# VH-VL binders against TATA-box-binding protein (tbp): the designs that were tried, part 21

Target 1, 182 residues: TATA-box-binding protein (tbp), of Cenarchaeum symbiosum (o74045)
Amino acid sequence: MLDPRTRPRVVNVVSTSDLVQRVSAKKMAAMPCCMYDEAVYGGRCGYIKTPGMQGRVTVFISGKMISVGARSVRASFGQLHEARLHLVRNGAAGDCKIRPVVRNIVATVDAGRNVPIDRISSRMPGAVYDPGSFPGMILKGLDSCSFLVFASGKMVIAGAKSPDELRRSSFDLLTRLNNAGA
Key: E = the ipSAE of ESMFold2; O = the ipSAE of OpenDDE; V2 = 0.75 times the mean of E and O plus 0.25 times the DockQ between their complexes.

## First folded at step 13 (VH-VL; framework fv_izeltabart)

Design z61 (from z58 with light chain S32E; at its last look DockQ between E and O 0.83; V2 from the best seeds 0.79)
Fold by ESMFold2, look of step 13:
Structure z61 (fold): chain C 182 residues (1-182), chain A 121 residues (1-121), chain B 111 residues (1-111)
Amino acid sequence: as target 1 above (182 residues)
Amino acid sequence: EVQLVESGGGLVKPGGSLRLSCAASGFTFDTYWMHWVRQAPGKGLEWVGMIIPIFGYTKYNEKFKSRFTISLDNSKNTLYLQMGSLRAEDTAVYYCARYDYGSGSYYFDHWGQGTTVTVSS
Amino acid sequence: DIVMTQSPDSLAVSLGERATISCKASQSVDYEGRSYMNWYQQKPGQPPKLLIYAASDLESGIPARFSGSGSGTDFTLTISSLEPEDFATYYCQQSHEYPYTFGQGTKLEIK
């Protein structure tokens, strides 16, 4: 039987913000820690990765930004704030405030043992499992979450908008699996 | 407010193709599973298939699998149904529907107004 | 595929009276003490609207005169006292397994 209190491990947080201004392509092309190539993506964006970032920030000429690759919400928001400061410091954008928003938290749960997803999926309403197409079982979760469950006992939770939502969803997933005979 | 607006319906000859759109607003599109359901004139409802946007995974009623393809464009919050090899029996109103899980159950909590596809010579 | 059969196909009932619609599934739609059965209302020219989920749970904003009952394979939608806006077609739908299937519909008419 699975432990519903098993803590999920966050592996990626996607967050966004908007500078609410256009960003200078010329200045981005000249900036340190920034990759910008007009021939790539139609010149619509550049990438900022400073030494302190776990991931990186995509900056669109429109002023929109996307943070990926951070392993916590705090780090993800930190990447957006650092990118803003870097752009302002190098004259690519005017000083501004941003309001970061979490778009997706992806986490893993490892049961530490095999899970009989073939049997579970045949019993459990709403389960999507077609092993000829994809080896995992897919479930809709509470709130914004969806789940992947693999026979190895490795599981993925995606779509969470906060750490608390992630915790509740993990508990829900493991409880449902236990009830289905995991 | 949650809104689903289908478009792209029309008259098409047997063997033809058509792409339907479902524009979504008022909710985070990639957090819900989205379905297509159709209704032939004077008939009941028939499930066509679904997409799980966050994984890009699709599942179809086997009746339609080889002829219909579901896809999405997250940047536009828009769901698509590409229909090919159309037959007279495909004449119907096509609805997109939002699927949710709550209180241990599954249901379609929001539906678009539908778009009409007519297949005739 | 689970076949959903409604009865009657149509029903004429006076305002203020009770209406009862039956839905039978070709196999059980129960799992862990819950029935995966939903009811929808559809008025002419409109999309379906969710009334009841899990056989008996009333959706938010739906009047208390609507109720659902049953389990396993046999389900009932009851409207305790008909109002003018209740004249519509009603569908049962199972969400137990893919493909999701609907009953053929029951048209409720004033008489």
Scores: ipSAE 0.722, ipTM 0.866, lowest interface PAE 1.0, mean pLDDT 90
Fold by OpenDDE, look of step 13:
Formats: C-alpha cells, structure tokens, sequence
Structure z61 (fold): chain C 182 residues (1-182), chain A 121 residues (1-121), chain B 111 residues (1-111)
C-alpha cells in the first residue's frame, strides 16, 4: 500500500500580480536583468531574471506580471516583488504596491514503486488512460487539482492554489490509488 | 460569478464546418476540465468530449472523434469545438460545461446557455 | 456504453404533492461505496442545472425538498412538495465510465 501521508514536492509555482500601470518598454529593455525583444510576442512583454530568482518573471507592457519556476509560494511571491523593485528602480514603472496571487502549484509525489496504471485505470471511475496518446493515467482531484500517475510510481499534482490544497489532494490521490489496488 | 457563454452557432449545409466558442469568466480554464454536451431538438443530452487543459489532453465520444476537435486558448480563456463533415443529425444546442469532483464523484456544476447549430440543405 | 433509462417519460403531479422519478442504469455505477450518479433539472430554453451529485448529495443552493437516493443500478429523485418552479424536465447522468451518458429525461408537468 502507498503511504497517503507521503509529502508532495513542489517543483513549480505560478503566481501573478498587476502593477496597475503601463511599463516603459524602452526602460525595461535597458535593464541588465531583462530580456526584451520587440519581435517577440509583438513586443508586448519582457522577461526578468536575476541570480536570486529560481525562475523568471514575465512582465507585460500592460503591467501584468507572471512568475514561474519558483519551488515555493514564498519564492514565487519574492520573484514578483523583486521584479517590481527592478522596474521601479530603473524607471520602467512608477512606485506601486503589488498583491501576488497563486495561480498554480505543480508538485511531484514518488510512490517509491511501480503503480499498475494499466490495471487499475479500468477500475477507477473518471480515470483517463490512453498510453498511445499520453503516457500516464489522469485523474481529477479535489478543488482545482488534477493528477498524472505514471507506471513508474512517479506522480504529478497540478492546479493547487495553496499548500493546504496540495496536501489534501496528495492524500486524496494516494488513498484513491490504494483503494484501486495500487 | 462563474459564467460560460457559447457562440458560433448558425445554419450550415451538410458537409460543412463550424467552430463553436465558449468564453469563460469568473474562473480560468487552466485548472478545470471542460466538456461539450449537445442536445438535439426535443431530445436528451449527449456527451461530445472534453479537454484537460492542465495536461493538454482531450478525450472524445467515439461517435465524434473523427469529425470534432476540442481546443482552447488560455490567453482568451475560451474553449472551442471545431466541427467538420456536419450532418443533419448534428443539429442541436451545444453546451459547454464545467466539470468537478466532490464527495467522491464527478458532475457538471456550471453550464453555458448553449448555442444552436442547424445543419440543413 | 452504460444506458440510463428513466421512468416515467412524463409525470403529472399537483402542487404541494410528492414527485418521484426513477433512473435505471444498464450496469452498476457504484465504486468504493460511492454512486457516480447525478441529477439535473432543465427548463425550456435553459441549460441543465445540477441538483444532486453522488446519488444523494444536494448541490449548494438547491432547495431541501429535492433529494436523491439509490445505489447500484437503481436511483430515485424525489421532490417532497412541488413548487411552481419545479415543473421541468429532469435527467439522470452517470459519471462512472466514459462516455458519460444521460437518461432520456422525465418531464414533470402540473396536474
């Protein structure tokens, strides 16, 4: 049996925030930590990456920002705040406050052994498994979560909006797999 | 407030193609499974297929797999149903529906108002 | 495919009276103590509206006069005391396996 208390490992957090102002493309492009090309996405966005960031922040000319690649909510929000700081310091944006929001947490769970998805998928209502088109079994979880289960026992939990939601979903997934005979 | 608004329905000749849209507001598709369900005039409901945006996966009723394609544009928060080789029996109101899981079961908790497709020579 | 059969096709009931609609599945829609059965209400010109999920759980915002019961292949939707707004068509639906399927509908009319 799988241990339902197995701790999921966060691998990516997507969070957003809005500067509620237009960003100067010219000033942003001049920032050493920014990659901006007018030919990319019609010149509507740039990417900010500093050595302190685990991932990067996409900054739209509209003032909308998206943080990706962080491995915790704290780090994700930190990326957005850091991006804002650089924009303001370089005159690309005016001083402002941001309110980061978690949009998606992606995490992995390792069962530590193979999971017979080819066998249990036919037993689990709602399970989607078509190895010809997708290598893993897909399940809908509680709240906003979805699950991807591979035969190797590696699993992905995506869609969580909070660490608590992630923990509940991980417990639910492992419990459902046990009930199915994993 | 969760809203689903279908559009793109209309009159089309047999053999023609049509693309339906479903615009969502109050939520984003990226963390939900979205379905298409249709209803012929005076008849019951028929499941067409679904898309799982978070993993980029689609599943269809075998009846429609060769003719219909489901996709979405996350930037527009819009779901699509591309229909080809349309037949008279495809005449129906087409609904987009949001899918959820609770109490150990699955259900459609939100539906659009539907868009009408009429296939006629 | 799982075939869902409702009975009756139409039902005439007076205001304030009890209405009972049956739904039979061609095979069991139960798994691990849960029934993957839902009930929807549909009024003319409107989309279906979720009433009951998991056979007996009431959707948020739905009046308590609606209730669902049953397991396996046999399910029942009950309206304890009919209100004017309850006259509509009702559908059962299984979410046990793909393709998801619906009953043919039961039209509830005022007597």
Amino acid sequence: as target 1 above (182 residues)
Amino acid sequence: EVQLVESGGGLVKPGGSLRLSCAASGFTFDTYWMHWVRQAPGKGLEWVGMIIPIFGYTKYNEKFKSRFTISLDNSKNTLYLQMGSLRAEDTAVYYCARYDYGSGSYYFDHWGQGTTVTVSS
Amino acid sequence: DIVMTQSPDSLAVSLGERATISCKASQSVDYEGRSYMNWYQQKPGQPPKLLIYAASDLESGIPARFSGSGSGTDFTLTISSLEPEDFATYYCQQSHEYPYTFGQGTKLEIK
Scores: ipSAE 0.844, ipTM 0.935, lowest interface PAE 0.6, mean pLDDT 95
ESMFold2 (binder alone), look of step 13: mean pLDDT 90; pTM 0.918

Design z62 (from z52 with light chain S32E; at its last look DockQ between E and O 0.89; V2 from the best seeds 0.81)
Fold by ESMFold2, look of step 13:
Structure z62 (fold): chain C 182 residues (1-182), chain A 121 residues (1-121), chain B 111 residues (1-111)
Amino acid sequence: as target 1 above (182 residues)
Amino acid sequence: EVQLVESGGGLVKPGGSLRLSCAASGFTFDTYWMHWVRQAPGKGLEWVGMIIPIFGYTKYNEKFKSRFTISLDNSKNTLYLQMGSLRAEDTAVYYCARYDYGSGSYYFDHWGQGTTVTVSS
Amino acid sequence: DIVMTQSPDSLAVSLGERATISCKASQSVDYEGDSYMNWYQQKPGQPPKLLIYAASDLESGIPARFSGSGSGTDFTLTISSLEPEDFATYYCQQSHEYPYTFGQGTKLEIK
């Protein structure tokens, strides 16, 4: 049986924030650690990647920002705060306060063994498995979470909005798989 | 506030094509599963198919698979239902619906107002 | 495909009285102790609205006069004391297996 308390490993967090102001394209073009090119995406955004970032931050001229590639919520929010400070320090944005929001947490769980997804998918309501189209079984989880389960026992949890939601969804996934005969 | 707004319905001749839209707001569109359901005049509801945006996966009621395609534009927070080879029996109100899981069931917790497709010569 | 059959097709009930609507599935919609069966209300000119999921669980914001019961293949929606706003068509729907299917609907008329 799978251990429902196996802790998922976070591999990507997407978070957003809004500076609630326009950002200077001219200043972004001149900033270090910022890639801005008017020919790219119609000049609507720049990309900030400092040496300490696991991922990067997209900054839109509208003031909206998207953090991707961080492996924890704290690191994802940290990237947004670093981007804000970088923009303010270089005069691309005025002094401001941001309220980061988690949009998507992606995590993995490894069963350490094969999982009979063909048999499981035929028993479980709501399971989606069409190996001719996609090699994994897809299952809807609690709230905004969705699951991929592969025959190898590797699993993906996506769509979580918080670490607590991720933990509940992981427990739910593994419990449901056990009940289905995994 | 969760809102779903369908559009693109209208009158079309048999054999024709039509693309319906469903604009979503008030929730994280790309992490929820979304479905299309239709309702013929004076009749009940019929499931058409779904999309799982976060994995880019679609599933159809087999009676529609060869004629209908569901797709998504993340930048516009909009779902599409492309309908081809339309027949008189495709005359219906088409709804998009948000799909959820809880308490041991799957259900449609939010529906759009619908858009009407009429297939007639 | 699982065929969902409702009874009656229409029903007239006086305000304040009880209304009962039946839904029968052609196959069991149960799995692991849960019934994958939902009820929706649809008022004229409006989309369906979720009332009850998992056969008996009341959706948030739905009045307590609505209740659901049953398991396996036989399900019932009950409105304990009919209000004017309950004039609508009611649909059962199974989510046990694809394709998801709905009952043909029961039109509730206030007598």
Scores: ipSAE 0.720, ipTM 0.862, lowest interface PAE 1.0, mean pLDDT 91
Fold by OpenDDE, look of step 13:
Structure z62 (fold): chain C 182 residues (1-182), chain A 121 residues (1-121), chain B 111 residues (1-111)
Amino acid sequence: as target 1 above (182 residues)
Amino acid sequence: EVQLVESGGGLVKPGGSLRLSCAASGFTFDTYWMHWVRQAPGKGLEWVGMIIPIFGYTKYNEKFKSRFTISLDNSKNTLYLQMGSLRAEDTAVYYCARYDYGSGSYYFDHWGQGTTVTVSS
Amino acid sequence: DIVMTQSPDSLAVSLGERATISCKASQSVDYEGDSYMNWYQQKPGQPPKLLIYAASDLESGIPARFSGSGSGTDFTLTISSLEPEDFATYYCQQSHEYPYTFGQGTKLEIK
């Protein structure tokens, strides 16, 4: 039996925030921590990456920002705040307050043993398994979560909007797998 | 407020093609499974297929797999149903529906108003 | 495919009276103690509206006069006391396996 208390490990957090103002493309392009090319995406966005960031922040000319690559909600929000700070300090944006929102948490769970997805997928309602097109079994979870289960026992949880949702979904996934005979 | 608005329906000749759209507001598709369900005039409901955006996977009713394609544009938060080789029996109202899971069941908790497709010579 | 069969096809009931609709599945839609069975209401010119999920759980916002029961292959939708807005077509639907399938519908008419 799988331990339903197995702790999921966050591997990526997607969060967004809006500066509620237009960003100067010229000023942003001059920032040493920013990659901006007018030929890319029609010059509508740039990427901010500093050594302190686990991932990067995409900044749209519209003022919308997307943080990716952080391994915690705190780090994700930190990236957005840091991006804002750099934009303001370099005159690319005016001083403002942002309100980061978690859009997606991706985490992994390791069962520590093989999971016979070829066998249990035919038994579990809603399970999708087509090894020819996708290597893992897919399940819909609670809240906004979806699951990807590989035969190796490695599992992915995506779509969680909070650590609490992630924990609930992880428990649900492992419980459902146990019931299915994993 | 969750809203689903289908469009793209109309009159088409047999053998023709048509692309339906479903624009969502009040939520984003990235964390939801979205389905297409159709209803012929005066008949019941028929499941067409679904897309799982978070993993980029689609699943179809075998009846439609060779002729219909489901896709989405996240930037527009819009779901699509591309239909080809249309037949008279494809005449129906086509609904997009949001899919959810809870209490040991899967269900469609939100539906669009539907868009009408008429296939006739 | 799982075939869902509703009965009756049409039902005439008076206001304030009890209405009962049956849905039978060609095979069990139960798994690990749960029933993957839902009920929808549809009025002319409108899309289906979720009423009951998991055989007996009431969707948020749906009046308590609606209830679902059953397990395995036999399910029932009950309206305890009919209101004018309850006259519509009702569909059962299984989510046990793909392709998902619906009953043929039961039209509830005023007597």
Scores: ipSAE 0.851, ipTM 0.937, lowest interface PAE 0.5, mean pLDDT 95
ESMFold2 (binder alone), look of step 13: mean pLDDT 90; pTM 0.924

Design z63 (from z58 with heavy chain G102D G104S S105G; at its last look DockQ between E and O 0.90; V2 from the best seeds 0.80)
Fold by OpenDDE, look of step 13:
Structure z63 (fold): chain C 182 residues (1-182), chain A 121 residues (1-121), chain B 111 residues (1-111)
Amino acid sequence: as target 1 above (182 residues)
Amino acid sequence: EVQLVESGGGLVKPGGSLRLSCAASGFTFDTYWMHWVRQAPGKGLEWVGMIIPIFGYTKYNEKFKSRFTISLDNSKNTLYLQMGSLRAEDTAVYYCARYDYDSSGYYFDHWGQGTTVTVSS
Amino acid sequence: DIVMTQSPDSLAVSLGERATISCKASQSVDYSGRSYMNWYQQKPGQPPKLLIYAASDLESGIPARFSGSGSGTDFTLTISSLEPEDFATYYCQQSHEYPYTFGQGTKLEIK
């Protein structure tokens, strides 16, 4: 049996925030920590990456920001705040406050052994499994979560909006797999 | 408030193509599974297919797999059903529906008003 | 595919009276102590509306006069005391396996 209390490992957090102002493309492009090319995406966005960031922040000219690549909510929000700080310091944006929001947490769970998805998928209601199209079994989870289960025992949990939601979903997934005879 | 609004229905000749849209508001597709269900005039409901946006996966009723394609545009929060090689029997109201789960079961908790497709020579 | 068969096709019932609709699945829709059966209400010109899920769980906002029962292959939707707004067509639907399938519908009419 799988341990339902197995701790999911966060691999990516997507969070957003709005500067509620237009960003100067010219000033942003001049920032050493920014990659901006007017030929890319029609010049509508740039990427901010500093050594302190685990991932990067996409900054739209509209003032919308998206943080990706962080491995915790705290780090994700930190990326957005850092991006804002750089924009303001370089005159690309005016001083402002941001309110980061978690949009998606992606995590992995390792069963530590193979999971016979070929066998159990036919038993689990709502399971989607077509090895010819996709190598993993897909399940809908609680709240905003969805699950991807591979035969290797590697699992992906996506769609969680909070660490608590992630924990509940991980428990649900492993419990459902046990009930199916995994 | 959760809203689903279908559009794109109309009159089309046999063999023609049509793309239906489903615009969502009050929520985003990225964390929901979205389905298409149709209903012929005076008949019951028939499941067409679904998309799982978070993984970019689609699943179809085998009856429609060769002719219909489901996709979405996250930037527009809009779901699509591309229909080809349309037949008279494809005449129906087409609904988009939001899918959910709460440990006790799976269900469609929100439906659009539907858009009417009429295939006729 | 799982075939869902409702009975009757139409039912005439008086206001304030009890209405009972049956749904039979061609195979069991149970798993691990749960039944993957839903009930929807549809009025003319409107989309289906979820009433009951998991055979007996009442959807939020649905009046308590609606109830679902059953397991395995046999399910029942009951309206304890009919109100004017309850006259509509009702559909059962299984969510046990793909493709998801619906009953042919039961039209509930005023007697």
Scores: ipSAE 0.856, ipTM 0.944, lowest interface PAE 0.5, mean pLDDT 95
Fold by ESMFold2, look of step 13:
Structure z63 (fold): chain C 182 residues (1-182), chain A 121 residues (1-121), chain B 111 residues (1-111)
Amino acid sequence: as target 1 above (182 residues)
Amino acid sequence: EVQLVESGGGLVKPGGSLRLSCAASGFTFDTYWMHWVRQAPGKGLEWVGMIIPIFGYTKYNEKFKSRFTISLDNSKNTLYLQMGSLRAEDTAVYYCARYDYDSSGYYFDHWGQGTTVTVSS
Amino acid sequence: DIVMTQSPDSLAVSLGERATISCKASQSVDYSGRSYMNWYQQKPGQPPKLLIYAASDLESGIPARFSGSGSGTDFTLTISSLEPEDFATYYCQQSHEYPYTFGQGTKLEIK
């Protein structure tokens, strides 16, 4: 029987924000820690990665920004704030405030033992399992979440919009697996 | 407000192909499971297949023998059903439907208006 | 595949009267104390509309005159007092296993 309180480990957070202004391509091309090439993606964006970032921030000429690769919401929002400051410091954008929004949290859960997904998938309504195509069992979760469950006991939760949603979905997943005889 | 709008139906000859579209508003496809369901004239409803966008996974009713492909363009918030090797029995209204789960069950909570495909000589 | 069989194929009922529609599954659609059975309403030229899920749970915005009951293989949709907007075709659907299947439909007509 799995412990439904097992804490999921966040492995990626995608967040976005908007500077609500255009960003200077000329300045981005000249800035440190920024990769901008007019030949790449039609010159529509640059990529900021400073030494402290776990991931990176994509900055569009329109002023929209996307943070990827951070392992917490705090770090993901921190990447957006650092990108804003970097753009302002180098004159690529005017001073501004941003309001970051979480778009996707991906986390893992490890049961610490094998899970008989071949057996439980045949009993469990809504389970998608086709081992010839994909080795994991797929389940729809609460709200925006979806799950992958592998025979090794490793599990992936994707699509969460908040840490609280992630926690509730993890509890739901493990409870459903226990009810199915995991 | 959740809204689904299908398009791309029409008259096609046997053996032909057609691509149906389903445009979504009021939500995004990236976290929802989406399905296609069809209804032949004077008949009941038949499940065609589904896509799980977050994992890029598709599943089909086996009766169609891979003649149909479901795909998504997240930038346009649009679901597609590519239909090939069409037969007279594929004549139907085709609906896209949003699939949802709560702890009580699984169901289709929103449907588009449908688009009509007619396969005839 | 789980075959869903509705009865009757059609009903004629007066306004204000009760209507009862039956649905039988070829095998149980229950799991862990839940019935994976849904009911949809479809009016001419319109898509299906969810009424009931999990056999008895009323979808948000559906009038309380609609109710669902049953478990295992035998299910019932009841409309306690018919209103003009209720004349439509009704479908049951199992969500227990793929491929998802629907009943053949029951047409509810005004007398």
Scores: ipSAE 0.674, ipTM 0.851, lowest interface PAE 1.4, mean pLDDT 90
ESMFold2 (binder alone), look of step 13: mean pLDDT 90; pTM 0.928

Design z64 (from z58 with light chain E97R; at its last look DockQ between E and O 0.90; V2 from the best seeds 0.81)
Fold by OpenDDE, look of step 13:
Structure z64 (fold): chain C 182 residues (1-182), chain A 121 residues (1-121), chain B 111 residues (1-111)
Amino acid sequence: as target 1 above (182 residues)
Amino acid sequence: EVQLVESGGGLVKPGGSLRLSCAASGFTFDTYWMHWVRQAPGKGLEWVGMIIPIFGYTKYNEKFKSRFTISLDNSKNTLYLQMGSLRAEDTAVYYCARYDYGSGSYYFDHWGQGTTVTVSS
Amino acid sequence: DIVMTQSPDSLAVSLGERATISCKASQSVDYSGRSYMNWYQQKPGQPPKLLIYAASDLESGIPARFSGSGSGTDFTLTISSLEPEDFATYYCQQSHRYPYTFGQGTKLEIK
């Protein structure tokens, strides 16, 4: 039996924020921490990466920002604030306040044992399993979450909008697998 | 408020192709499973297929797998149903529906108004 | 595929009276103590509207006069006291196995 209290490990947080202003492409391109190519995405965005960031922040000329690659909500929001700070300090954007919002938390759960997805997928309503097209069993979870379960016992939880939602979903997933005879 | 708006329906000849769209507002597709369901005139409801955007996976009713393709444009928050080799029996109202899980079961909690496809010579 | 069969095909009932619609599945749609059965209401020119999910749970915003019961292969939708806006076509649907399937519908008419 799987332990429903197994702690999920966050591997990626996607968060967004809006500067509510246009960003100077020229000024952004001149920033040492920014990668901007006019030929990429039609010159509509640049990427900001500093040594302090776990991931990166995509900055659109429209002022919209997307943070990816952080392994916690706190770090994700920190990336957005840091990106804003660099933009403002370099004159690419005017001073402003941002309001980061979590869009997606991706986490992994390791059962520590093989999960017979070929057997239990046929029993679990709503389970999607086609090893010829996708190596894992897919399940819809509570709230905004979806699950990917591999035969190795490694699992992915995606779509969570908060750490609490993630924890509830992890518990739900493991409970459902136990009920299915995992 | 959650809104689903289908478009792209119309008159098409047998053997033709048509692409339907479903524009969502009030939510984003990235964390939801989206389905297409159709209803022939005066008949019941028939499940066509679904897309799981978060994992980039699609599943179809075997009846339509060879002719229909479901896709999604996240930047536009729009769902698509590409139909080919259309037949008279494909005449129907086509609905996009949002899929959810609660109380240990699955259901369609939101539906668009539908778009009408008529296949006729 | 799981075949869903509703009865009757049509039902005439007076205002204020009780209406009962049956849905039978060709195989059980239960798993782990849950029934993967939903009920929808559809009015002419409109899409289906979710009424009941998991056989007996009432969707938010749906009047309490609607209720669902049953398990296994036999399910029932009940409207305790019919209101004018309740005259429509009702569909059961199983979410136990792909492809998901619907009943043929029951048209509820005013008597």
Scores: ipSAE 0.859, ipTM 0.947, lowest interface PAE 0.5, mean pLDDT 95
Fold by ESMFold2, look of step 13:
Parts: sequence; structure tokens; C-alpha cells
Structure z64 (fold): chain C 182 residues (1-182), chain A 121 residues (1-121), chain B 111 residues (1-111)
Amino acid sequence: as target 1 above (182 residues)
Amino acid sequence: EVQLVESGGGLVKPGGSLRLSCAASGFTFDTYWMHWVRQAPGKGLEWVGMIIPIFGYTKYNEKFKSRFTISLDNSKNTLYLQMGSLRAEDTAVYYCARYDYGSGSYYFDHWGQGTTVTVSS
Amino acid sequence: DIVMTQSPDSLAVSLGERATISCKASQSVDYSGRSYMNWYQQKPGQPPKLLIYAASDLESGIPARFSGSGSGTDFTLTISSLEPEDFATYYCQQSHRYPYTFGQGTKLEIK
């Protein structure tokens, strides 16, 4: 019997924001902690990674920014705010405010035991399991979430847009697995 | 507002190929499961296949698997149906449909307007 | 594959009257007390529109005159009082097992 309240462990958060202005390629090329080269990606973006970032921030000349690699929403938003500050301090962008948005939370759950996904998948409507193609069982979750469930008991939740959505989806997943005989 | 817009249909000779497109707006396209469904003139609906964009996983009605391929382009928020070795019986309106899960059940909650494929000599 | 059979193929009904459409599945579409059966409406030149899911749950924005019932293999769509906009073709669809399958359709016409 799985514990439906098992806490999922966040592995990656993708968030975005918009400076609503163009960013100076010339200034980005000269900035510390920034990789920008006109020969890379046609000169359309630079990458900011300061020592405090878990991941990095991609900054497009259009002013769009993407944060990846953070292990919490707070850290992901922190990366965007730090990138904004870095750009402003170095004259690559004018002073501005940003409104970070979560795009994807990926988390894992470990049952600590095997799960009989071959038997479960044969019972549950909507379960996708073709071990010749992919070793895990795939399930659609609530809202934006999708699940992978492996026979080892390791599970992945992807597509969540908030920590609350992630928690509800995790509870839903584990409850459905229990009802199917996990 | 959720919108799905198919395009790329037209007249093609038997044995030919076409690529259909489904452009999505108003929702997070790459986290929903997306399906293709077709409807021959004067006939009912037939499921073609689906994609789970977040994992890049596809599943097909075995009737079409060898001739049809579903793919996506995240940068354009667009789903594709590549059709090859077309036959007269493939003449149909092709719809993309959004698949949802709610209250423990599954359904197609949004459909595009469809794009018409006509296979004739 | 689960074969979905609707009856009748065509139905003529006067405005304000009740219409009843039947759908039979070749095998049960139930699991854990829930029926994996949906109903769609389609007007000429338009895509299908979801009316009912889980056999009896009304989709948001669908008028209360539409209702669904049944379980296992036998399902019914009922329109309690026909309005002019209800003249269309109706499809049942199972979401229990891949490949998903649809009934052949029931055309509802004005008498």
C-alpha cells in the first residue's frame, strides 16, 4: 500500500519572465558570468550563471528570459531576479520589474518497493504501457500533470504549474495506484 | 480562449504524402495529451493516434501506424500528422483534439475545425 | 476493439418533445464504479462538441436539458425538450481501452 501523502521531491523548475525591452548584445558580451557569442544561436541569446545559481538563466535579445535547473519555485524565481539585476547593473537592460511565471515543475516519488505495473496497466483505463517501447507506465494526471511509473517503484511527475498542483497530483497518482492494486 | 487550428489538407493522388498541422493557442500545449481523429464523408469518427508531448511518446491505431507519424514542434506550438502512402479511403476531415482527465474520466474537451484531405486520381 | 453501436441511425422529433438515443458497447466500459463513456454533438461543417463525460456528467456550459445514463454496455442520451439548435448528429465514444472508438452516429432531425 503506497502512502498517498508521500512528499514528491522537486528535481527541476522551469520559469520565465519578460523584461519588456530589448537587451544589449554588446553589453551581454562584455558582462561577467555571462556567455554570449554572436556565432552561437545566431546571437539571439546569452546565458547567465552566477555562483549562487543552482541552474542558469537564458536571456534573449527580445527581453525574454528562461530559468532552468532550480530545485524550487523560490530558487527559480530568484534566478530570474538575479539575472535582471545583473543585466541592469551592467547596462545591458534598463531598470525594470519582472513577473516570473512557473512553466514546469518536475518531481520524483520513490515508493521504496516494486510496483506491479504490468498487472496494474492491464486493469486501469487510460494507462499506457508498452515495455518494448518504454519501460514505464504512463498516466494522465489532473490539469497539466503526467506521470511515469516504473516497476522499481520510482515515479516521475511532470507538468505541474505550482507546488499545490504538484501535491494534489501526487496524492491522486498514489491513490489511483493503490486502488489498482499497487 | 483555447483554440486548435488544423491546416495542410488538400487534394493528393493515391500513393502521395501530406503533412497536416494543428496550431494550438490559449493553453499549455506541450503538457496536454493530443489526439488525431478523422471523419470520412458521410461517416463517423475514427481515432488515428495520439502524442504525449511532455515525454515525446506516441501511440497509434494499428490500422494507421505504418503510414502515419505524429510529431510536434514546441517552438511553434504545433502538432503534426505526417501521412504517407495515401489511399482513397483516407479521404476525410482530420481533427486534432485535446484530451483531458477529470473526475476520474477521460474525454476530448476541445476540437479544431478540421482540415480536409481528398485522395483521388 | 470495443465496437460502439447507436440506435436509431436517424430520429425525427418535434420541437419541445423528448429525444432518446441509445448506445451499446460490445464489452463493458466500466472500471471502479465509473463508466468510460462520452457523448458528443456535431453540426454540419463543424467539429464535434463534448456534451457528457463519464456517462452522466454534464460538461460546463451544456444546457440542463441534456442528460446521460447507463452503465456497463448500455447507455442513453436524453434531450428532455428539443430546441431548434439541438438538431445535429450525436456520437457516443468509449475511453476505456485503446483504440478509442465512436458510435456510428445518430442524426436528430426536425419532424
Scores: ipSAE 0.711, ipTM 0.854, lowest interface PAE 1.0, mean pLDDT 90
ESMFold2 (binder alone), look of step 13: mean pLDDT 90; pTM 0.914

